# VH-VL binders against Uncharacterized protein AF_2093, part 42

Target 1, 226 residues: Uncharacterized protein AF_2093, of Archaeoglobus fulgidus (o28187)
Amino acid sequence: MDVEIVEELSKMLAGRKAVTEEEIRRKAIRCALKIMGARLVGIDAELIEDVTCSLIDCPITLKSLHFSEKVKIGDVLFYHPHVIKPEKEDFEQAYFEYKQSKKFLDAFDIMREVTDRFFEGYEAEGRYMRKYTKDGRNYYAFFSTIDDTFEDVDIHLRMVDEVDGDYVVIVPTENELNPFLKFFKQYSEDAKRAGLKIWVVNPDEKTIDPFIGYPKDFRLLKGFKN
Key: E = the ipSAE of ESMFold2; O = the ipSAE of OpenDDE; V2 = 0.75 times the mean of E and O plus 0.25 times the DockQ between their complexes.

## First folded at step 23 (VH-VL; framework fv_cilgavimab)

Design n2 (from m5 with heavy chain E55D; at its last look DockQ between E and O 0.75; V2 from the best seeds 0.76)
Fold by OpenDDE, look of step 23:
Structure n2 (fold): chain C 226 residues (1-226), chain A 123 residues (1-123), chain B 112 residues (1-112)
Amino acid sequence: as target 1 above (226 residues)
Amino acid sequence: EVQLVESGGGLVKPGGSLRLSCAASGFTFRYYWMSWVRQAPGKGLEWVGRIKSKDDGGTTDYAAPVKGRFTISRDDSKNTLYLQMNSLKTEDTAVYYCTRSYDFSKGWPLDYWGQGTLVTVSS
Amino acid sequence: DIVMTQSPDSLAVSLGERATINCKSSQSVLYSSDERNYLAWYQQKPGQPPKLLMYWASELEKGVPDRFSGSGSGAEFTLTISSLQAEDVAIYYCQQYYSTYTFGGGTKVEIK
């Protein structure tokens, strides 16, 4: 299982010459979803840490990428393969990914807390994917970004069919509306048709709002700010 | 290919105003910091000011000689950088360059430059 | 504000000979977090905009010939052209990007 995730992550990072631990962690979560699906509910932080380590300090397979070299620029630590010297553009890309990843990771616990509060009265389990259960009704909540959700739309659509309940992707607010508009324009109809739900958490205000789809339990609607 | 093209330069009277534009292409404009650098005829380079990316707060910094008179802004939807120059002085006469930089949490050099646009302040 | 001082103002060097330009900052531009010097060198040829040559005091920008090299740390830096070529005739500027941006006064390099 770990190897499969590592291989998937390696594919996702193929061609990259510089990365950060933050990026690896963010993307590892995405790969875990792809490989494990609803089984992700039972996964703790250890798996993600192991996968992250496998790309940086503790390679587990010969076929996986290995970013063994460290380079600090400013306040950020970058990793790159031993045989490759990253160029400026590589670091620029890595830094962009770092910022996105850091934002997500920093908001992660808040998103979970806000979502837990939203599902007040439900039994909750899981870390990267939360399962909420009440009166035989299940909600599966996966935490991501709108951009990652866009890239992983096929995975999320699959998840809607895979889970025995409702499937919702929780994403944090963005500084710009463009990422949301992009998703809406391209996938809103497919998402609605499939029953995919996307809700947005504002980490600063600790609020949650619907972007696509509403909970089947209408009693939950009051939990939305707007 | 990264390209920066300045426009809007010309002749203006002291106390007048002028707005420069810089059209950017060949890169994702919204992710980069942008700066203006000027060069008086036969003189050295002088940094004028910068504007950060929106993701980094979109804040501006200015050199002391232009602070309060010049305003830098950007329109990411148009990939355009602006320099509004008010209360122009003769010493503001210079070629104005649009330049690109990046954040990296601390700073980055000016890696790409436009060809510049000439601003002449004269009575 | 960090003040940058270059020396000499002008330099005439024979073809194939070494050219050395010095740059001093009023305060250290060494960042403690990454132990890098936030110092860049630019080349400006007549009628052209400046071109980035070097960053972090000693890292060559892509496409820059290896006859160019940078050294120094803290507040004193040097740009060296090991073997001056005709195309190297230009004005060279050092710049700190540790705190906003500040340029040196420039050094005009000519062929003797």
Scores: ipSAE 0.800, ipTM 0.899, lowest interface PAE 0.6, mean pLDDT 95
Fold by ESMFold2, look of step 23:
Structure n2 (fold): chain C 226 residues (1-226), chain A 123 residues (1-123), chain B 112 residues (1-112)
Amino acid sequence: as target 1 above (226 residues)
Amino acid sequence: EVQLVESGGGLVKPGGSLRLSCAASGFTFRYYWMSWVRQAPGKGLEWVGRIKSKDDGGTTDYAAPVKGRFTISRDDSKNTLYLQMNSLKTEDTAVYYCTRSYDFSKGWPLDYWGQGTLVTVSS
Amino acid sequence: DIVMTQSPDSLAVSLGERATINCKSSQSVLYSSDERNYLAWYQQKPGQPPKLLMYWASELEKGVPDRFSGSGSGAEFTLTISSLQAEDVAIYYCQQYYSTYTFGGGTKVEIK
């Protein structure tokens, strides 16, 4: 299973000359969703750690990208392939991804905590995709960013039909509204038609609000801030 | 194609005020720290000040000769950098360049410069 | 502030010969965490804005000819043009970006 995820992650990172461990981890979680779908509920932190390490320390397949060379710039650790010398612009791209990745990873436990509180009384299981069950109703929550959700929209639309229940993508607030407006303009109709839900967590206030889609169980509406 | 276009230069009396603008295009403006650098006629380059991205709090730094008189601001929705110059002195006469550096925590080189706009301060 | 001092103020060099420009900072611009020198070089031709040549003391910016090279560390730096061409007539500035920005006074390179 590890191999298939590593190979998909290597395709996602193809052409990159510099990356960070944080970007690899964020994207490993997305690749795990793509490969495993609903089975991601059964995946703990060990799989993502192993996948991430395999691209840096010890490749597990010949088709894997291997970012074997460590380069520190400022206080940030970058990695690049052995035969390639990255340019300034490659590190700019890697740093952009690093900031996005760090924001998501730093907010991850808080987003899970807020979502667990929203579903208080539900039985919960899973880490990167969390399944909430009560009275025969299931909600599958996947944690991401709005920008990653935009890129992965086809995967999320597929997941709506794959899970036995409702599918929700949980994303943190952003400093700007533009990413949300971009998603709304381009994909809101597709998401509404499919039944895809996207809810937003404010990690500082520890609140949750709908962006697209409301729960069918109206008793959950009181859990939203607004 | 990256472009930085300064405007708003001109002739002004000592003690007066002037506002410079720098219109940015061809790159994602909000990912960059922006600086003003000036060059008096026949003289070298002098850094004036810098404004960081909003994600870093939008904080500003100024060179000592302009501190308290000049204010740098940015409008990310318009991809525009501003320099408000108050209490102008004859020694502020210079070509003012808009320049960028990628928003990297330790610092990044000034990798693109505008054409400059001339400010002349004279009685 | 970190004071940047360049020498010489002017340099006349025959076509095809080596030009050497020196830059000294009042304090080290070497960042211990990454072991990099936060030192850049710029070229300014008459009537044009400055153009980035080099960063981290020795890394060449894209599109800059490899006759340009940089060396030095800490507080002492050198820009070398291995074989001066007519188009290299310009003023050259060093610049620290360790803590905000400070430019050297410039070195005018001319054909002898």
Scores: ipSAE 0.736, ipTM 0.898, lowest interface PAE 0.8, mean pLDDT 92
ESMFold2 (binder alone), look of step 23: mean pLDDT 92; pTM 0.946

Design n3 (from m5 with heavy chain E55T; at its last look DockQ between E and O 0.61; V2 from the best seeds 0.73)
Fold by ESMFold2, look of step 23:
Structure n3 (fold): chain C 226 residues (1-226), chain A 123 residues (1-123), chain B 112 residues (1-112)
Amino acid sequence: as target 1 above (226 residues)
Amino acid sequence: EVQLVESGGGLVKPGGSLRLSCAASGFTFRYYWMSWVRQAPGKGLEWVGRIKSKTDGGTTDYAAPVKGRFTISRDDSKNTLYLQMNSLKTEDTAVYYCTRSYDFSKGWPLDYWGQGTLVTVSS
Amino acid sequence: DIVMTQSPDSLAVSLGERATINCKSSQSVLYSSDERNYLAWYQQKPGQPPKLLMYWASELEKGVPDRFSGSGSGAEFTLTISSLQAEDVAIYYCQQYYSTYTFGGGTKVEIK
């Protein structure tokens, strides 16, 4: 399973000349969802750390990308393939991804805490996908960003049918409303038809909004800027 | 194709005001810190000030000779950088360039420059 | 403010010969965390805006010919043009970006 995730992650990162460990971790979680589906509930941090390290230190498959070279710029550590010399623009792309990745990873425990509180009284299990169970009713919560959810929409639509219960993607607030508008302008009908739910956590205020609707409803979400 | 196009230069008397604009295209403007750099005729380059991206709070920094007189702002919806110049002095006479640096917290080189717009402060 | 001082103010070099420009900063521009010098070089040809040549003291910007090279660390830096071409006639500026921005006074390079 580890090999499949590493190979899918390597495909996702194909062509990249510079990355950060944080980006690899964020994207490893997404690949784990794609490969494992609902089985991701049973996965602790060790799998994602092992997958992440395999792209940096010791590849576990011949098909794995290997970012063996370390480069520190400012206070950020980048990695690149052995025979590739990244250009300034490659580090710019990697830094953009780093900021998104670090924001998500830093907020992860808070998002889980807030979601656990919303589901007070439910039995909870899992880390990257957290299963909440009460009286035979299940919620499967996957933690992501809205931009990643846009990229992964087909996977999330599949998950609605795969799980026994409701499937919810938990995303943090953004500084701009545009990522949410982009998602809903393109996928609102598909999400409604399939029953895909996207709930928004404000990590600073530790609040959760279990509803994302039409654009006028976005004004009710905390943390957005017009 | 990256483009930075300054406008709004011209003649102004000492003590007057002028507003410069820089229209940006060919890149994602909000990912960049933006700077104004000036060059007096026959002289070297002098950094005027900088505005950071909104994700870094949109804060500004100014060189001492212009602090309190010049104000930098940006409108990310219009991909436009502005320089408001007040209380102009003859030593402010220069070509004013807008330039960009990637939004990297430690610092990044100024990798693209506009063609400049001439500001002349004269009685 | 970090003061940048260039020398010489002007330099006349025969076509095909080496040109060397020096730059000093009043404080080190080496960031200890990444061991990089936050120093850039710019070329400004007559009637044109400046163009980035080099950053982190020695890293060449895309599209810049490899006859340009940079060296130095901390507070003392050198730009070298190994074989001067006619199109290299310009004013060259060093610039620190360690703490805001400061430019050197420029070095005018001419063909003898």
Scores: ipSAE 0.731, ipTM 0.892, lowest interface PAE 0.8, mean pLDDT 88
Fold by OpenDDE, look of step 23:
Structure n3 (fold): chain C 226 residues (1-226), chain A 123 residues (1-123), chain B 112 residues (1-112)
Amino acid sequence: as target 1 above (226 residues)
Amino acid sequence: EVQLVESGGGLVKPGGSLRLSCAASGFTFRYYWMSWVRQAPGKGLEWVGRIKSKTDGGTTDYAAPVKGRFTISRDDSKNTLYLQMNSLKTEDTAVYYCTRSYDFSKGWPLDYWGQGTLVTVSS
Amino acid sequence: DIVMTQSPDSLAVSLGERATINCKSSQSVLYSSDERNYLAWYQQKPGQPPKLLMYWASELEKGVPDRFSGSGSGAEFTLTISSLQAEDVAIYYCQQYYSTYTFGGGTKVEIK
């Protein structure tokens, strides 16, 4: 299982000459979803840490990428393969990914807390994917970013069909509306048709709002700010 | 290819105003910090000011000589950087360069420059 | 504000000879977090905009010949052209980007 995730992550990071641990972690979660699906509910932080380690400090397979070299620029630690010297552009890309990843990871616990509060009265389990259960009704909540959700739309659509309940992707607010508009323009109809839900958490305000789709349990609607 | 093209330069009277533009292409403009650097005729380079990316707060910094008179802004939808110059002085006469930098949490040099546009402040 | 001082103001060097330019900052531009010097060098040829030559005091920008090298740390830096070529005639500027941006006064390099 770990190897499969590592291989998937390696494919996702193919061609990259510089990365950060934050980026690896963010993307590892995405790969875990792809490989494990609803089984992700039973996964804790250890798996993600192991996968992350496998790419930088503790390789577990020869088929995976290995970013064994460290370079600190400013306040950020970058990793790169031993045989490659990253160029400025490589670090620029890595830094961009770092900022996005850090924002997501920093907001992760808050998103979970806000979502837990939203599902007040439900039994909850899971870390990267939360399962909420009440009166035989299940909600599966996966935490991501709108950009990652856009890239992984096929995975999320699959998840809607895979889970025995409702499937919702929780994403944090963005400084710009463009990422949301992009998603809406391209996938809103498909998402609605499939029953995919996307809700947005504002980590600063600790609020949650619907972007696409509403909970089937209408009693939950009061939990939205707007 | 990264390109920066300045425009809007010209002759202006002291106390007048002028707005410079810089059209950027060949890179994702919204992710970069942008700066203005000027060079008086026969003189050295002088940093004028910068504007950060929106993701980094979009804040501006100015050199002391232009602070309060000059305003830097950007339109990411148009890949354009602006320099609004008010209360112009003769000592503001210079070629004004549009330049690009990156953040990297601490700072980065000015890696690309435009050809510059000449601003002449004269009676 | 960090003040940058270059020396000499002008330098005439024979073709194939070494050219050395010095730059001093009023404050250290060494960042403790990454142990890098936030010092850049620029080359400006007549009628052209400046071109980034070097960053982090000693890292050459892509496409820059290896006859260019940078050294120094903290507040004192040196740009060296090991073998001056005709195309190297230009004004060279040091710049700190540790805190906003500040340029040195420039050094004019000419052929002797």
Scores: ipSAE 0.806, ipTM 0.902, lowest interface PAE 0.6, mean pLDDT 95
ESMFold2 (binder alone), look of step 23: mean pLDDT 92; pTM 0.947

Design n4 (from m5 with heavy chain S53T; at its last read DockQ between E and O 0.67; V2 from the best seeds 0.77)
Fold by OpenDDE, last read:
Structure n4 (fold): chain C 226 residues (1-226), chain A 123 residues (1-123), chain B 112 residues (1-112)
Amino acid sequence: as target 1 above (226 residues)
Amino acid sequence: EVQLVESGGGLVKPGGSLRLSCAASGFTFRYYWMSWVRQAPGKGLEWVGRIKTKEDGGTTDYAAPVKGRFTISRDDSKNTLYLQMNSLKTEDTAVYYCTRSYDFSKGWPLDYWGQGTLVTVSS
Amino acid sequence: DIVMTQSPDSLAVSLGERATINCKSSQSVLYSSDERNYLAWYQQKPGQPPKLLMYWASELEKGVPDRFSGSGSGAEFTLTISSLQAEDVAIYYCQQYYSTYTFGGGTKVEIK
């Protein structure tokens, strides 16, 4: 286990009084990207689960947050530190994060499948970051949400320069366009300039569409619905 | 500060229609389930109906007495909850309260209430 | 629909004395998943909208005095005011939020 990921995750969750495993998992993936970069291609689900466990039941360092207490509300299990009693607002925040996380995690495999289909004929490897290779061309696909991509824009811009190929962030559709509009308004020019690509998967329809940027391989364009 | 302000109440004849509105402020409206609760003069509280968030499918539930006649809707862009009341009956006469509840997957009590708007159905 | 029944309909209690209100549901409002009772209590003063007092049968809403307490589980619940104050004069309602919402008939609490 990479202790640096755990520490980064602890920083990301600093000040939080209640969390869920789903939120931890989602954010652990983000932290793994930040710490490992392109090496994330070689990372499997086990690392993320270990990191998740490290914040709850399997502490590995004193520098890590420890959400050792359990509180179940409805069908959702929340965790909080032993020394802190969360307030209603804390649980509300945690629940919001839970919903976002669960949606992402539930869509994750579908996003990967759709992306694999999109890159038909390419050799593929990796889970959270998937590398597609064909005829000397490489695509690195990272799976995230548009909101997380917004927050992690600096990391993604770095990744564009780091990878030996094209870098694309794959995000699921949202119920509202606002998150996309927000990203577009603030970062579309930077993203385009840097060569960052963001494509949107509709998990229900199992389709993929471009949001920012297009593949250099024009043969892939037919894979987009629109 | 959380605020819920109902409007649209008034006098209407039996068989008539009325649309109530509830303007919400002081919180992220789109994240909350919203309900209407009514109270006939000198009587107790009666839940009318609920609408969930768009993320939760935007589904609505209604009490049996108003089912088929009342429709709850929401406009998250305007932070507004609506109650369309059709085929009004005299027994629908009440103060109608707009209320909110958080989701928490199973449900939550009604933690904030508006001041209510009076609907009077009379010939 | 879950039917809520309150007793008594009205209660007169001397200042500083204990007030007890009972609430029964036609079926259990205990949720097996979290083992919580989805029962709330509300206070309504004249000319005002209801105010949430407590949830999950015994958890006090923020700002509610600790003289208020709730007990019970399953289908029988009790609201207790340990020492009735003048400002506690109101109608109190129990409510299940296990399946949508239904209110009890209310209990009017007055000063004797």
Scores: ipSAE 0.840, ipTM 0.919, lowest interface PAE 0.5, mean pLDDT 95
Fold by ESMFold2, look of step 23:
Structure n4 (fold): chain C 226 residues (1-226), chain A 123 residues (1-123), chain B 112 residues (1-112)
Amino acid sequence: as target 1 above (226 residues)
Amino acid sequence: EVQLVESGGGLVKPGGSLRLSCAASGFTFRYYWMSWVRQAPGKGLEWVGRIKTKEDGGTTDYAAPVKGRFTISRDDSKNTLYLQMNSLKTEDTAVYYCTRSYDFSKGWPLDYWGQGTLVTVSS
Amino acid sequence: DIVMTQSPDSLAVSLGERATINCKSSQSVLYSSDERNYLAWYQQKPGQPPKLLMYWASELEKGVPDRFSGSGSGAEFTLTISSLQAEDVAIYYCQQYYSTYTFGGGTKVEIK
């Protein structure tokens, strides 16, 4: 199972000459969703840690990318393949991904805390996909970013039909509205038709608002009057 | 193709004001710290100031000779960097270059420079 | 502020010969965390803006010929052109980017 995730992650990172462990971990979670679907509820941190380490320390398949060489620039650890010498631009790309990955990973526990509080009284289970159950109703919450959700929209649309209940993607706020406007413009009709919900957590204020799905009095919706 | 095109240079009297613009294209402007660097005729390069990205708080830093007189701003929606120069002195006479550095916390080289625009301060 | 001092101010070198430019900083530009020198070199030809030549003291920018090399660490650095060519006539600047930016005074390289 972990082999399939490693191979999918290696495909996602194909052509990259420099990465960080944080980017690998963020993308491993996305690949785990793709491969496992609803079974991700049963997965603890160990699988993602093992997948992440396999791309750095010891590949478990011949198809696995191996970022064996460690390079520190500033205060950030980068990894690259053995015979590749990355250029300045490769580290720029890796640093961009690092910042997005670190922001998501640092916010992950807070997003889960806020979502748990929103579902107070529900029975909660899972880490990367968290299942909330009360009175025979189920909510499946997957934690991501809006940019990653844009890239993975087909997977999330499939998940709506796969889970027994409602499916929600939980994403943190962004500095700019543009990523949310891009998603809304391109996919809001598809998401609404399928019943895909996307809710936004502000990790600093510890608040949650709907973007798509339950659009009551949430802050992000005031810019979307049509 | 990365482009940085400065404009707004010209002749101005001491005590006057001038606003320079730098139009950016071919890269994602909001991911870069932006700097102004000047070069007086026959002289070397002198850093004038820098503005960081919005992600880093949009803060500015200035060289001592221009602090309080020059203001750097950016408009990410127009991919444009600005330099407002007030209380101009003859020693401000220079070619003013717009240049970029990737937004990396420790620092990154100034890897692309515009063609420059000439500012002449004389009576 | 980190003061950058270049020597010599100008240099005349025959075609095909070695050109050597020195740069000293008033304090170390070596960052202990990554063990890298935050020093860059620029080439400026007449009527053109400066062009990045080298960064981290010795890493060549993309497209720069391998006759250019950099060495040194801490506070003393050298740019070497192993075999001077006509297109290398320019002013060369060192620059620290350890803490804001400071440029050396420049070294004009001419064909003898």
Scores: ipSAE 0.785, ipTM 0.911, lowest interface PAE 0.7, mean pLDDT 91
ESMFold2 (binder alone), look of step 23: mean pLDDT 92; pTM 0.947
OpenDDE, look of step 23: ipSAE 0.809; ipTM 0.902
ESMFold2, fold request of step 24: ipSAE 0.735, 0.686, 0.774; ipTM 0.895, 0.876, 0.908
ESMFold2 (binder alone), fold request of step 24: mean pLDDT 92, 92, 92; pTM 0.943, 0.941, 0.938
OpenDDE, fold request of step 24: ipSAE 0.775, 0.803, 0.782; ipTM 0.879, 0.896, 0.884
ESMFold2, last read: ipSAE 0.763, 0.753, 0.763; ipTM 0.901, 0.898, 0.901
ESMFold2 (binder alone), last read: mean pLDDT 92, 92, 92; pTM 0.937, 0.946, 0.940
OpenDDE, last read: ipSAE 0.798, 0.807; ipTM 0.891, 0.898

